VHH binders against Glyceraldehyde dehydrogenase medium chain (cutB). Designs and how they scored, part 3

Target 1, 281 residues: Glyceraldehyde dehydrogenase medium chain (cutB), of Sulfolobus acidocaldarius (q4j6m6)
Amino acid sequence: MYPPEFSYVRAESLQEALKFLEGNDNTRPLAGGQSLIPMLKLRVLSPDYILDINRLNELNYVKTSLNGVSIGALTRYHDILSNDIVKSKVPLMHHATRTIGDMQVRNMGTIGGAISNADPASDMPVVLTALNATIILSSASGSRSVKALDFFKGPFTTDTNKGELVTQIEVPVLDGYKTVYKKVVRRAGDYALASVALAIKLKGNEIEDIKLAYGGVHDKPFRAMEVEKNVIGKKLNDDLVKDIASKVSSQINPPSDHRGSSWYRREVVKVLTMKAFKEVA

## First folded at step 7 (VHH; framework vhh_rezetamig_d1)

Design a33 (from r15 with D110G)
Fold by ESMFold2-Fast, scan of step 7:
Structure a33 (fold): chain B 281 residues (1-281), chain A 125 residues (1-125)
Amino acid sequence: as target 1 above (281 residues)
Amino acid sequence: QLQLQESGPGLVKPSETLSLTCTVSGGSISSGDYYWGWIRQPPGKGLEWIGHIYYSGSTYYNPSLENRVTISVDTSKNQFSLKLSSVTAADTAVYYCARGDTLWTGFKSGYFDYRGQGTLVTVSS
């Protein structure tokens, strides 16, 4: 059996895109560069329509807002990396973005595309999970917001409903925090074998607040919330860091593949955790 | 010009492991832009996604095949491979290697923008 043909449709406005999604059930949005709309030789998904939203410049922005920093879903990684607001107010995101792919990937890749794809090994979902980011989903009938923890449901699975597009990400500004992003990869720029995002606020040597998330080691970004709750108010020292590393390692559910066994990924998480905390001490 | 070429046996005996290699020319698999995968088409049936691998080595498999499939990448040879264990007559198909783009949004199995010519694999004693 030969796969069915799809129709290619380009939206000129957000309103047009949302109306099209509402009226056409088997539609897949396409984000990223125009060069990413090739003639497809094989399709394992059979959409009736591919909806190209790359012309929606209204979704390409970074601005300060009452909720912190607002980032449009079609904002390119290259633009995030070079943006002074992100660099100064969201350093965790800036540092993570520097680890993503090569210049070509950063020039064409969008933040909304990355989170909508929801690859468990992807860098940006881990950052958004650590930062308690809010994701805005828009439809022809209006918009709704969902927290990153509630948005990522599993591998390549999100809270996006029929007729919805990710249009904006809202990231809180964490004043007074030290932040660290680390990952283990086969080659620089690759998707993580395992990654850690840490944001910590210290009062002297006492933990006032902490956000700790991992990528590549669960079916979705893993936020170590029980560990976080247990360590707030404690003095940061080597024994506490070892305890944190051991508890996180026991709570994750990492895959086994030719790159690394589940056991190996648990050990990598311990080492990454210790290195991240050493950097903020 | 990007070209993908499948190579491997045209005949495999039941219970054995099918091994196929895809050689990439005119492009490098050492890029975060793309993922590389395997798709098959049994005679008279539609396309079935087998799995794919990112340049980083992260793999994702069709749940119905997960226990029998291994996909690996060798960037030094610009190749990626498929191993399918414990084959039966139901595994008889034309097998394609393919390239997909990581920047497409919302796709569980991904889209593939290039594919090889395909290679027929018959499982028979």
Scores: ipSAE 0.000, ipTM 0.180, lowest interface PAE 15.6, mean pLDDT 80

Design a34 (from r15 with K108S D110R)
Fold by ESMFold2-Fast, scan of step 7:
Parts: sequence; C-alpha cells; structure tokens
Structure a34 (fold): chain B 281 residues (1-281), chain A 125 residues (1-125)
Amino acid sequence: as target 1 above (281 residues)
Amino acid sequence: QLQLQESGPGLVKPSETLSLTCTVSGGSISSGDYYWGWIRQPPGKGLEWIGHIYYSGSTYYNPSLENRVTISVDTSKNQFSLKLSSVTAADTAVYYCARGDTLWTGFSSRYFDYRGQGTLVTVSS
C-alpha cells in the first residue's frame, strides 16, 4: 500500500478547471510537456492537487480581429515564434520571443505562465507593457479585463485574484509603427540585465506617437510615459535620443544583484535606448 | 539542393522494433542552425510529431511515444535514425524524416520546414 503524494486532476474544459481551482486553495495549475527532470521536481513541491490544464486546447491559439490579435494563455513561446500573424502584426512580440531561453524553455513555456509569474526581468511583460495589451482573467463566476499597465503590481505580484486564471491576452495592432526589442544579458537566452521595447510612429522626421518600456530596471516593467508625452511633435535626432536616454535612466529604480549593480543598469539603459532609436531611424 | 531520404523495412511484425534511417545530402547535420526529426501519418489521419534531435545529441520525444522512441545521429555518415520498439498495428503509417529551423522548433509536425518523400511502414503478422 502506498499513499499518494499529491492528487492529479485533469481538466476537460476551462469551466471545470476554474471550478476546481476556486474550491481547492492548495492547487497548482500544470501546463507543458512531460520531461523527467520537471516531473521529479514537481513530486517534491507537496501541493494538495496538480491541476493539469494541458487538454485546454481552446487556450492555445492566435486569432486576428479587426483591431488586434488575441492570444490564448496556453500558447507556447515556440508557437508564438512560428506564427505568421504575430510575425506580421506584432513584430515587437516576435522579436522579443526570439531572445527567450533555449529550445526547452520555448517548447514548454507559455505566454500566460510568463505574465502570471511577473518576473521583472522577463521579456513578455515588457512587450505587453509597451503595447498596453489587455489581459483576460477568468474565474468560475466570470471574466474581467485588465490593461498590462495595471496588471503588473511589483516583483512576482499581479492583479490576479484567488480563483482566477489568465486565459487570454489581447494585443493591439500598431499600423505604421516601427518596433524594436533589445536586451543585455550575460549569456544568450538569459534573463535581462536590462531590456527595451520601442514602438514609434514617425511623420517624416517628427515623432507622431511613441511607446517605450523597459525590463530588469524597476520592480515591474517600466513604461516611460512622461518621456513619451514630452517628445511627441519633436524631430527625431541624436540630441533628442540622448535626452530621452538620460531622462529614462533617472526615472528607473534598478536593483543591485549578482547580474549587475544599480549604477551599471542605469548606464546600460542609456546605451540600449540609443541603440533602439538608431534601428528605427 | 537539400534532400532527405528515408530507408528501412516496409513491413514489421507486432512487438518488434521498427528501425528507420534518414540520409541527408546537400546539407550537413552538424550545423547548429537546424534540428532533425521524424513525423508520421497513419492512414486517414493527420501528421503526428514523433521527436527530434539537435547536433548536440539533445532529444525531444512525443510524450505518448517517449518510452518506445530513440532518435540518434551519425555525423560521420550525415544520417539520423529512429527506433520505435514494441510496435502494434496502430504504428502503421507513412514515416517522414524532416528538418526544422531552430527559430521554429516545437512539439508539432508543422514546425518542420523540409521533409523527405516518406516511407510506408505496415505493422502486421
């Protein structure tokens, strides 16, 4: 006779998953492929329940709409990377996804997992913050929408309530914008020391609109909204780019850790900002 | 021009091991830019991803098949191979060897950008 270490529950529908999650507090949602190492690690976590949501194919999609792209929360990084809709309509997300991890991370990682974890150095939250994407949270009693700017509250802290699951991300399509994603890491695929996501719309050499967000340099993704408002209508030139870089560097609150000092991250932000603007000019 | 060619038996008995080899010409399997794998299509059904391998020897297998599948590379012959053990009639399919670009890797047959002509394998007594 052997007692079970945890109970394994497989959901056949989103509604079943949400009802189970609401009624059972010590439950861990599980998405991803099987591998020996994650399975061994999972066995030592001691949750009461593992809720397997991998059968919820309804949450693995990329769909177009008149004004945007809808992405299911169980859509994997490799599916995002290979998706022509994302590549053509959300190139910022396509470029950012190419910088994420190795094959194992891309094959197992989901967009919903990334944003639910809310690591300040993670790539996808920065992209969603730059685009101010809409995040759909579902529970047994219904669904609600939260803008990315309101969703990320701090390190590993989101607007998700008990019994809620991130089910969908809705991304606006930015017609006529040039976009850039860049990051500094110690090794390819690592979490960023600092990252920048830029979307800019130019009329000739004049900034018509701009979206500018940073990762790894604050307690959550940083959107430089004051800088954005102050540069609309100005001509894009080297002096303006240097001014933007300096102002952003003064507004962030980067950590000091084994990856880099606060001072170093402020300097990296200046360099990344200048490189991003050079690519769109 | 890149060419992938499957070779191996067209008939395998139940409980035996299916062994297929893919010979690559016009390209090198030693490149880190690509992964190499196997997909199959049972009669009247869609394509099913079996698994793939990188130059480094790292392998990824379909969870439904992982206890029965081994994929390996032989860089000296520019070949890679599939072994599928304990076969049953459900393993009857056209088997394709395939190449994928490392930018587009995943757990689906649709992420392979090039495939061989295919070889029919029938499992019967």
Scores: ipSAE 0.000, ipTM 0.109, lowest interface PAE 18.4, mean pLDDT 80

Design a35 (from r15 with Y111H)
Fold by ESMFold2-Fast, scan of step 7:
Formats: C-alpha cells, sequence, structure tokens
Structure a35 (fold): chain B 281 residues (1-281), chain A 125 residues (1-125)
C-alpha cells in the first residue's frame, strides 16, 4: 500500500497540541484510535501530520452545572455509556452511545473524535444537532464557541479553523422532554443506514416543543427545523406523525451506497420517524 | 438467564379469539431499554411479525393484522399478552413471544434479540 507520506506527532499537553496546530498547516488531530479506519481516511485527505492527542487526560471528563453538562473532547464512548450524569441528564446521548459498535470501538472512540470527523452517518453529530449543543474550539490564542447547527458544514467538514481543536462539548439539560434515539442498520453496531434523534416536550397530547434530527440521510446531520416550527402547538396523533414522516422524507438528500439507495433511505426515514414517535406517545 | 415462556390454548375454533400470554423471567418488562412482542411462523412459511409493546404501553402492529390484534402488558406479573380475534385456518402457526432492544429497528421487521421456544396454535374445530 502507498498511503500519503505523513509524520506522526504525539502531544504531551493541550498547550503543545494547540501550538503545533498553529504552526503546522494540514495537520489532522487523532482522538480515539481505530488504526485502520483513520489511516485509510488520511490517505484520501493527504495530511502532512497526524497529531495524536490521546494523552491529554485533562480533556477526559463529564461535569454538570445548573443548566447543562460539559463533556471533554477526549471522553471515550465507554465512559459516556457508564456515566450516571449522562444517563440521568442527557438520556438521548446515553441511548445513542449504546448503539455504537463493539467494545473495541467504544474503548477507543471519543466524542471529540466523532465530532471532528463529521461523518454524516455518525451517531454523536446527530445527537448534538438535535440538542443544538455548544462546541468549544480552542486555539493557542483562546477559545470560541459554536452551536452544533453551525458547526457541521458537510461530509467530513466542520467550522474548525486553522489552529483550532475541539476541546469541550456543552450539552443542555432538557427538563420535561421525552427522548428517543433509533437506528436502522444491517447489523447491530454498524454505522446507520438512517438514524433519528427525537426530543419532545408534551403538554397533555399537545406538542410544546420538539427537536428532530436525522443521520445517514443528508450530507450532514439533518435538523428538521421547518417541520419542528410547524408542529409546535399541534396535538400528537397518528395523522400528524405520518405528515411529519412524509415532509422529512421529502426534505432529505440521502446518498446511495452498499447499505441502501437514495429512494430506499427516503422510505426508511418514514418508518423510522413513525417508530420513534410511537415510543413517546 | 433471561427466559420467555408462551402459554395458552393449542387449539382455537374458527371465528374465536386466540389468547396467548408470555411470562418473562430473569428480566423486567418495565425496563425502558426493551420492547416486547409476538412473531409467528405458519407451517412451511417464514416468520411474520405480529406486533410489539413498549414499556410506556404504546403498541405497534403489523398493518395486515392490526384490526384483529391487541397486545397488552401486566407489569405486576411480569407478563405480556396477545389477543388475535376472528381467527381462521390461516392463523395456524407456531407463535413466539420475543424481546427487542428499543434502540434497534429494521425497515420492514423489528429486530428481536431474544425469543421464547414457541407454542403451536391450530385453528380447527
Amino acid sequence: as target 1 above (281 residues)
Amino acid sequence: QLQLQESGPGLVKPSETLSLTCTVSGGSISSGDYYWGWIRQPPGKGLEWIGHIYYSGSTYYNPSLENRVTISVDTSKNQFSLKLSSVTAADTAVYYCARGDTLWTGFKSDHFDYRGQGTLVTVSS
């Protein structure tokens, strides 16, 4: 095999990592460490450097505040899955994490790695898009925040600027919402053919608020914002759910690949939407 | 550890209602992690999904059967049940109760990760 020539660099501190990114264009941070998949992707991207940030233990944490949960970018899926704060305060993220891969994938994968990679079929970007979580980007000169809706720009493309690194995700706590994460796959643990993240707040049977996002069915996680706006204040019933499913199906732009055709994914989204709403009814 | 056991009559007369119960051992029906349902296999045919019930009590039924099927749960007994009305000879099948993970779904059929041993139900006089 002839992968693009690159140098492997390991950072010992966040400061070192940020200074390296500032001084070295065409650097790809490596968080997590599925050895084959990152190497294959990096062949296509042709980076000059791989910057391994896995030793930055200061970025592996989950902590709570009055209004939300802060998650360090190097927090691994297995740590998220076993974390009581995430399970109790961000059940949507807990449920999505249960759908991710085998033990090896969960032991190696990090939330920041998933976000930075921005694979349209990845689970965490869908969750963050539904919640419109805040992503913290740090550089040698300081930090900035960007909402998930503004962060994911397209396949493997994010709002990250030269010299920046995803260091933290801030997730709102949604009191009074029911949440659902569902995933259609060929085999359990696989990347989604299609996925849905639903957070809904009901007053009786009337929709007080709703957040609805999909994975695997657009060039980036799809947030059904127009549908959300139009159903707030309506009574949840089977006819409304069918209308939501049809409208979402018409608005997505799904790929065709070995998992399914574009037409098939549009049909899958209708069924997936109806199943998600059945859990909250 | 988890065990699902079907129970009910092995013979049902045409036009009557088939009633089956599933007893769950080694797991809780009240868990939000799972849904509970019924599948059947008519002689010489493939598996057919009948329907399932979520921990919330919400149900989802096969459209071909939905006018005849009711699934209910009794959390106090850790049991769930199937009622299939107006039975005909076409309803003769081995009936299985099953558990599925709420996070996984198939396009046309649900993903059940555990099932009972099955019970043969014959519709005849």
Scores: ipSAE 0.000, ipTM 0.256, lowest interface PAE 11.8, mean pLDDT 82

Design a36 (from r15 with Y111W)
Fold by ESMFold2-Fast, scan of step 7:
Formats: sequence, C-alpha cells, structure tokens
Structure a36 (fold): chain B 281 residues (1-281), chain A 125 residues (1-125)
Amino acid sequence: as target 1 above (281 residues)
Amino acid sequence: QLQLQESGPGLVKPSETLSLTCTVSGGSISSGDYYWGWIRQPPGKGLEWIGHIYYSGSTYYNPSLENRVTISVDTSKNQFSLKLSSVTAADTAVYYCARGDTLWTGFKSDWFDYRGQGTLVTVSS
C-alpha cells in the first residue's frame, strides 16, 4: 500500500508561513530544489503538508550591520559566493562556499536549508560553528536567537522548536584574523571526509585568539574549545601545531564508512590541521 | 513504471549481519540524476534514514548507524545492497529501499521520491 499523499502549500509571505507551521504539526518546509516542484509522493517521512517557502524573496539578502553581516535564510550559495560583503568581511564563509557542490547545487542550495538539515559532514555548519554565528528562529509569536554552538544538537538534529523557521544568520566580522577552510573529499563537491575551519588572531607570532572547528569527524560540527583555551598566549610554531593536531585527533569521534574509516579520518584531521596552520603562519 | 523491490532474509540472529538487496526496474541506477538508499521503520516508531549511495559510489550514512552499515551498488545487475552488522532486537523493522532526486537540496524531507513496498526483518534467536 502507498503512504498518504501530502498536500502542497505555497507561502506568499513569511507571516503566512509561520502561521501555517503553528497550526499544522506534520509540516515540512521546502527550501531549495527546482522552481517547479515535482508532485512526487514523499514515501519516507510521510508529512501531511509540504510548505514551499522558496518564493519568500524577503529572506534572500546579505547586509551589513554594526560590526556584523546578516544573511537571510533563503540566500542561495551562488549568491553568497558572488557577494562582495561576504568575500570582504567573512572570507571564511566565502572560501567554504567555493567548495560546495557543483553549479547546480550552489544555484539551488540555501544557507538556511543547509543548517536546518544539520548534516555533520556539511560545510556551512562548520563555518558557523567556528564563527559562533547567531541563528535567528522565527515563529508566529516572535523571534529568538541561538548561537551556532548551541543550535547543532547532533546529526540531523537542531534547536528548532515546533512552529519555528530559521530566518536569518548573523555572522560576526573578525577584524585582524587570518582564516582558512580546508576539506578532504572523495570527489570534488562531495560532503567532506573531514574539514577544518580556522580563524586565528596573532600578535607577532603569539596566539591572541583562535577558533577551530571540524566537520565530518563527530556527530555534529566539533569546536575544539579546550585546545583553543590552552593555546591562547602561546607562540605559534611547528611543535605547537603538531601538539594541536594530536590533541584534536584524540578528542573527535569520527565515523567509519565507505568514504573513510575512523582511523583514516583521525589521520586526515592531523594533516588538515597542519595544513591550515601552515597557511596562516 | 519505476519499481524498487527489497529481497533478503526475514529472520536474522543477534550479532549476525543483515543483508538486503534492492532490485530496480523501469530505471537505471547508473544515472547521475538519482541516488539510492535505505530507510527503516521499527514497530511503533517513525521512519529512520539509514544511508544512501550515488551512481559514483559515494556513500552517506546515518551517524548513529555508520559503524555498522555498508551500502554498495552493482550497476551490471541494476541493484544496490545494504549490510548491517552486529544486529540486535532493536534492528527489527520494516526495511525500505528508496530513490532520491539529486536536484533536491535543503531539507531532509526532500531526499527520497520513491520507495519499495518494504520487507520485515525480525532479529531473534
């Protein structure tokens, strides 16, 4: 027997979308994909409703604010990649976006869709975790903000409550930091076997501040906070980088699959860590 | 027209490996337009995504299962397969093979457009 058909509903405004989600519990928001949505039976999750939010152009923007950048949740990767504000003020995000998929994935994929999905191997959650970006969740009753470090709860699991949509990401501008994003993939554009996002502020060769996050190597993006705390005030040199690589490798809990074993991912993390620091030294 | 059919043992002993095969008819698994995967539904619970494979051989697994899961494809037979090792009673479920459209991005609910009829796998001694 076939599962029940879903009903397709298109939102004409954010307020209408939020009101619909409040009143209809088994609703799946649809963002990304083709502009013409196939009338296909979703046999896996069996939602009662598909709520199409792709046409909410009010959520497609990049704008500067006081020492930050605000990005609408429906801003597509293509638009992020081509945006001069992101390129100049959030180079970590610009570089990470260049590694995402092919042209078709970038034309259809949205930043809000990526973070709402919360795939541990996805690029954007790692970037937001390194930057500790603020995620705005909106409902019919109002909006709340949550830090990326608190937003990603586990694989495919977020802090989103019933009736909420991710509507905006607020990214701090890191003045005086050097940033690096690197990943290892089996095929270009694929999800990472392992990835690293590094933002570091140096005073001479001494670490004044550091943000270090990894993807593909834990159940959610891994922020190496203990390592960060312990290296602030130390001089950046080859011995310290090797120590950081070894400590991070011991703290992660990487999966084993056809893309790579747990052991291989631990070794990849060491190499990626050393390469990232070499690029900023 | 497109049909997906699961096959494999309905009974598996604890600690053994569950092996299921999906036979695809009315479509080609070597097409770059689609990916192919497995989902399951334990009695009284919701659907759980297990993993999927692209025509290229690239695999993605549910992190809660990934140390026990292998998905592979045989393009010559137009089939793809699931191996789930070290099974326990908690792995008792209806298992479905499914197809996803590579043009879908964003939310997880968009991942699969077709599935087979399902096969019940009971784990018991």
Scores: ipSAE 0.000, ipTM 0.115, lowest interface PAE 20.0, mean pLDDT 80

Design a37 (from r15 with Y111R)
Fold by ESMFold2-Fast, scan of step 7:
Structure a37 (fold): chain B 281 residues (1-281), chain A 125 residues (1-125)
Amino acid sequence: as target 1 above (281 residues)
Amino acid sequence: QLQLQESGPGLVKPSETLSLTCTVSGGSISSGDYYWGWIRQPPGKGLEWIGHIYYSGSTYYNPSLENRVTISVDTSKNQFSLKLSSVTAADTAVYYCARGDTLWTGFKSDRFDYRGQGTLVTVSS
């Protein structure tokens, strides 16, 4: 006998895709446009079925709602970057999307693909964690909602159950907040070491509300909720920013590799934090 | 056409560091569409994920190997490498460099869509 042959199935509708996932265990969704990807995957992977959902155009949209913005899971980064609703109502997401790869990466990458993969250093999971966006998971029997803070469980591990697909992200609109997204790289063209997403609401120089999340520095996007709670009501000044940077640096669990030790990444987080706050002060 | 080529010594002594390089042609390792990593197949066993690196600079290692593994990338040479320290006979395997698609969902083994031909590494004195 020869290596196992896997079946390639292309869904024509979301309902067909969800019904297929319900009835066929060991099925892997494919959200990509490359015709050779299914063949290449057969060299390494052991799924029984590859379910191509890339052509479900019904999941490619950006819509306004009363309390926010709804984004379909198959919406490409390029479409998010060029979308005036995202730019005006969710500037944090617009800024983060500008930092994602080159033009070709943005043409092929989807928001749903990024969050389903759940890379702790990926840009979009960090943004959604800072905003505590709502992720819609759909199955043949219906849909459910999960907050981003509850969705990312660890590296490449999400709250997605068997038979479910991420179909939509609902992002709140934060009126009166200043937002910043920053990445650190060692050299131009290198991969990022760490990222920060900051959304802050000031009343004069006093912090009325704050959302602070980091990528690349923990096993999932890190939301500095204890720091957030402790600084609400305080006046924003250099001493407070240094204290925030030190506290976040002590709470993360960064990886150590050839690009940076755990110690170096903790120092990078301090610098990144100070730079982000300087832009909103 | 995308091609991944492993290179490095086929024989390593116990307690030494195994060093392998993957040269990528027909694709860019700085693309956000993909991640790059290493998998191995010990004799008589299935594929074991070692670790991978993303365009974002994130590295993720198999917890059973994380104290011994370093994966690094050289974007100027379009290469990435594996160092595995303190090797034993249990590290004898065919080692593959591999590409994964960031748009794929599922289990860790489902993340790689292409691999090199593989290189046999024997750990023996």
Scores: ipSAE 0.000, ipTM 0.138, lowest interface PAE 18.9, mean pLDDT 80

Design a38 (from r15 with G100S)
Fold by ESMFold2-Fast, scan of step 7:
Structure a38 (fold): chain B 281 residues (1-281), chain A 125 residues (1-125)
Amino acid sequence: as target 1 above (281 residues)
Amino acid sequence: QLQLQESGPGLVKPSETLSLTCTVSGGSISSGDYYWGWIRQPPGKGLEWIGHIYYSGSTYYNPSLENRVTISVDTSKNQFSLKLSSVTAADTAVYYCARSDTLWTGFKSDYFDYRGQGTLVTVSS
């Protein structure tokens, strides 16, 4: 009946934020705001403190690095969408960002906020899972790295330990790959009913390498690793694509909720898979 | 029929405080489980959420505006109000009051089941 009560605290520096997290249990970082609000609306999240980190401009950047592209956790979707490094070196992320909400949603949302919330239907976790990006977690005592495949543990559940904050994402640059991001939503700008991220490297008509990830259709972003292993070395044709679509559809565990039924999500995945492969054929 | 109506000065000088009131008719603010809030649209730009209040007095503000924003509710008058301090030309916008059955979930107008007609506020000397 009543909304959750909490104390609102704003950090002026990364050091202050990390020290606060170390000393105060049951603190929820607020980065971008959108992903936290739905959990509060459902009254399933009851933090003692909301730690607003939106003012930490030191975490708003896109840089070329030895490992690919480094993106600060507070980089806004709008800044990712308009960034030439992301557009040229990580087109999968550029395409996915273009599908996020409307212009206003992209002005407020951050990549780190989306990752920390870990909504199975969110766009960025799917992209990072397809690319198996590296997530940097910082605490008052130091930093550590976790691959995206190991970071997302389940719905709204991540590998983040007490006192840790997502500070950076490192995304590999895929040379010679074609990339596609597709999603179906109930209303434009919503989190995906189902989504697909595809990165594929072809040698002629044969699959040299492939990365396939799905959102909205499992308890966390689903990387179709068994399908990937099975199709490397095979010729890309309509029959193979239909086989891939059927196998993925059988391996996912989609929810039935107000956005769509489990059966409908399995059918949507088949259609999205076929559409994604058609663009790279 | 529930109706929301904005009122307040259409012209505010830079550095002053903008004060707007929303009058609710055809329903009670203290009835039901609703949030009451403010959104604005600057000329040539999209909608920006300002904040919400629950009838009990609990407030939720846009972090980019939090230091300048106060939203209050007066259930005896069936009104809720916005104060935005230290205004600049960037605060020139059409301001809307609105009702929602949820906290802010992004800048989506379809999360507001009732909205006022809007009031233009110009910040100018």
Scores: ipSAE 0.000, ipTM 0.111, lowest interface PAE 16.6, mean pLDDT 80

Design a39 (from r15 with G100E D101G)
Fold by ESMFold2-Fast, scan of step 7:
Structure a39 (fold): chain B 281 residues (1-281), chain A 125 residues (1-125)
Amino acid sequence: as target 1 above (281 residues)
Amino acid sequence: QLQLQESGPGLVKPSETLSLTCTVSGGSISSGDYYWGWIRQPPGKGLEWIGHIYYSGSTYYNPSLENRVTISVDTSKNQFSLKLSSVTAADTAVYYCAREGTLWTGFKSDYFDYRGQGTLVTVSS
């Protein structure tokens, strides 16, 4: 059986890429490791064009902005892991990036590629959902911004419109928060059976603010917003952590697959939640 | 022995709703390992993904079609269905139902491993 025929086009600039997307329906942009990853999907979807944007160096950067960090969509995981701005200002992202794959995955994978794919088990969408990062979508006519909570619509499904390309991620700097990223995998570097991203701000022993997101346990990254709302102002203790773990476990909708049953994933989430809170106590 | 089979009318009038059902045999729709989707191929053109549904009932559609598409699942009958409203001649195509992979492992992805034989739907007065 043969894969469907398509034309390969390489963009030399962002302006060229956006104009091409505007003028050519049924075009799929390819960035970083996505040249390998979506090949089986492309066989069925049969785009008329594959638009290679890997040479757009203008989208490979990490910059400090007034209230956050701006990361270009073509910034590779290896570069994020080694970046001092990310390590100092977005430790949640630094910790999560350390858990991604092996050296080859980190050398080839881009942050924009990861979020555009919107895999429910992927690490970066969980981090961006916890931080409620801003995703910049650019077209030939201009740019717009979407919060991560509104961007990930479901498995492999995002808020990207025709003619748009993810060009930048803007991540807020959370001063005074403790952050934790944990995941359970069958082998180191694998996609998560379940993952948790926690950012918490404490005033003494009381929760001033909290951000809690999970991967691998729903059809998209799950942000435990009702649990967050209900625990702000409460004293952090073992009983509260157990209550949080139980409530989150009841709110997720985990799949059953060869890695684990729905019931097992709910139990894993409880344990993972308790471990994450132990690190911030 | 997993098999998918499309069924529904082969002729639909402009402005009406196209309705197709996919019957799954030799496996269960209730698996969390898979999405269940629809793809189509207009005459002389490539394949176009329409949308899919997850075991939770969550649906995701091609943005080009999202305002006209509804996909539903009936786990008791082991079936899932497509409704496409306000059809025009541009919706004339061979329609396929398909099983899509839900999990990624490193560089491996298996988005479509089974699909039906396809059913031709003509939109004409």
Scores: ipSAE 0.000, ipTM 0.213, lowest interface PAE 12.8, mean pLDDT 81

Design a4 (from r15 with Y55D)
Fold by ESMFold2-Fast, scan of step 7:
Structure a4 (fold): chain B 281 residues (1-281), chain A 125 residues (1-125)
Amino acid sequence: as target 1 above (281 residues)
Amino acid sequence: QLQLQESGPGLVKPSETLSLTCTVSGGSISSGDYYWGWIRQPPGKGLEWIGHIYDSGSTYYNPSLENRVTISVDTSKNQFSLKLSSVTAADTAVYYCARGDTLWTGFKSDYFDYRGQGTLVTVSS
């Protein structure tokens, strides 16, 4: 037993990979393997070519900039987890990465593979949506940037055009924010039944700024923008947190599947929201 | 005309390290888009994937076994090997060496296209 017929191509350089993508329409890049394998098993991907880009070491890095962090698309979860720049400057991403799979999944998985796959329950898309990170898409003719809020279009659907490859993620550094990542899973390390990413800046007990995103509860990572703008300037207390939890629960559109019903996911979101805010209070 | 042959002890004492070698003939370990690995079948149970290695040297292990497993390759002898440390009676099984093809990353034993005939390993004093 084997997956559908396709041709396997291994790229030795970024330029070779981009030129191949430009010339061959039904090509799927293989970066890491963790996210692509489930898609093939579900037969969602029926490519003519699998383009293996795992040898492109120039896309495996974490670098600081003046006010942000640049992460290459082929940077492994293991390398993100052990990276002091990510730990100190992007603690939300560090905490989320600790919840991803086991050692095997973290050794195989890449950040670019995760975001290109765009599984609504995946951890990294939720983190990038909360931070509204910038995603760099490269082609043979040049590159462009897309904000995470505009990149994820729906389940397994992104803003990636023909001939483009995700090459870099640029993450802003949020000075003075408290951050929390929480998820409910069937088994430790699994993709979330529901997840929450919270970044909040407090002035005393008053909300100065807030970023609130959810995974597993909508057709793509859900950024609670209506709730965010309505709570800025309010005092953080138990009544406000309960109100936030109820409003988010009513705004999401969670699926019903073998992992959980729509009703159950709405209730899980309320509990996760309350727990996340308790950790930042 | 690929042939894989397991070799190693049929009896291992509890707490010791199980060491098995697979000899490949009719094909080269360093050629093609293949991975080489180990699968086992405990008495009365289904096949369990242990781990595999690619020609790049990348290894993937079953999370349930990863702290005890090492897979290595010796291309000069056209062999690859399994070491499983701290064995217990639960490690008693028929062990198979196997070849798999490309895109599978080690999450299912049924993605192997060739395997050896198997070797029974009993963990007992």
Scores: ipSAE 0.000, ipTM 0.100, lowest interface PAE 19.6, mean pLDDT 80

Design a40 (from r15 with T102S)
Fold by ESMFold2-Fast, scan of step 7:
Structure a40 (fold): chain B 281 residues (1-281), chain A 125 residues (1-125)
Amino acid sequence: as target 1 above (281 residues)
Amino acid sequence: QLQLQESGPGLVKPSETLSLTCTVSGGSISSGDYYWGWIRQPPGKGLEWIGHIYYSGSTYYNPSLENRVTISVDTSKNQFSLKLSSVTAADTAVYYCARGDSLWTGFKSDYFDYRGQGTLVTVSS
């Protein structure tokens, strides 16, 4: 593998980074680095510039707000995992972060890097889709907000416009919900075949509210909104869970690759769905 | 064993559509869990991924090219094809068809385990 030709630029401030992106079209921001480096080594990506934003410590934070939590885009997975605000107010994100790689991956990876990369099998996009999180995009001219459901457009494809950078994620607090995150890999350390994020609010045995999202089984995180709408008010039991699993499995469009066929991923989704609901019953 | 071979015109006029076909021999496009795609190398530059297609029909395109690219597969002929519309001199490159797998978690690299010999396409009048 030979390294591709590009110019490396390091930003010292957010304003410097945004101004650089505004003036230089074929630029790839680098935060965490793992997903970009292999593509460059294989010469699959041919950027003119790599903009290193890892020094923007101003984007590494977790803050509480009324009914929500604000997370800076450069907040690393290990900081999210060890953060008491995330653990207490966003347990779904805490649980998902625990499943991400080993300690080295968690020490280097950032939430904004994962979101910007938009890998269909990535954990954070699934969590944000389940939580209906708001993503803040900043440019030299200002900022705008996009819901996670509208942000992820397809594999490695987001709503990010030229000159924009993901700077913050705003996550609602789900009081009274039970949450579960699960994923399947073929072999420990391998790429995920499928993942599920579940947040459910029960009143006795009846579903008061539910949020259900999947990763690795569609071209972007799949939010089972039709299934959610249909099961509110129903009693949670084994028959309902099997029905949910079957309906989700029929609605996804999983890829086929050397890790798993489309058929196999549909079957994995059924099993993951049943396991997730078993933990909240 | 498995062989991939590009075919198509070596000269394309500006504004026209570049059309290339990859013929697969020694293996079947419809067997195994592989994707089939196109990469190119402009003179003096690195390799650029164009896009790929899973044997099931799902397509993934380089965002910088997505509005001009169509990749299709014909399993009955054991072939897959690239169409790149509205070409300019910047599209002059050696084009390779390739087989590979996708990396879905933490690594966005297309690992191409087989590729064709490459075909030079010059965009000129």
Scores: ipSAE 0.000, ipTM 0.179, lowest interface PAE 16.3, mean pLDDT 81

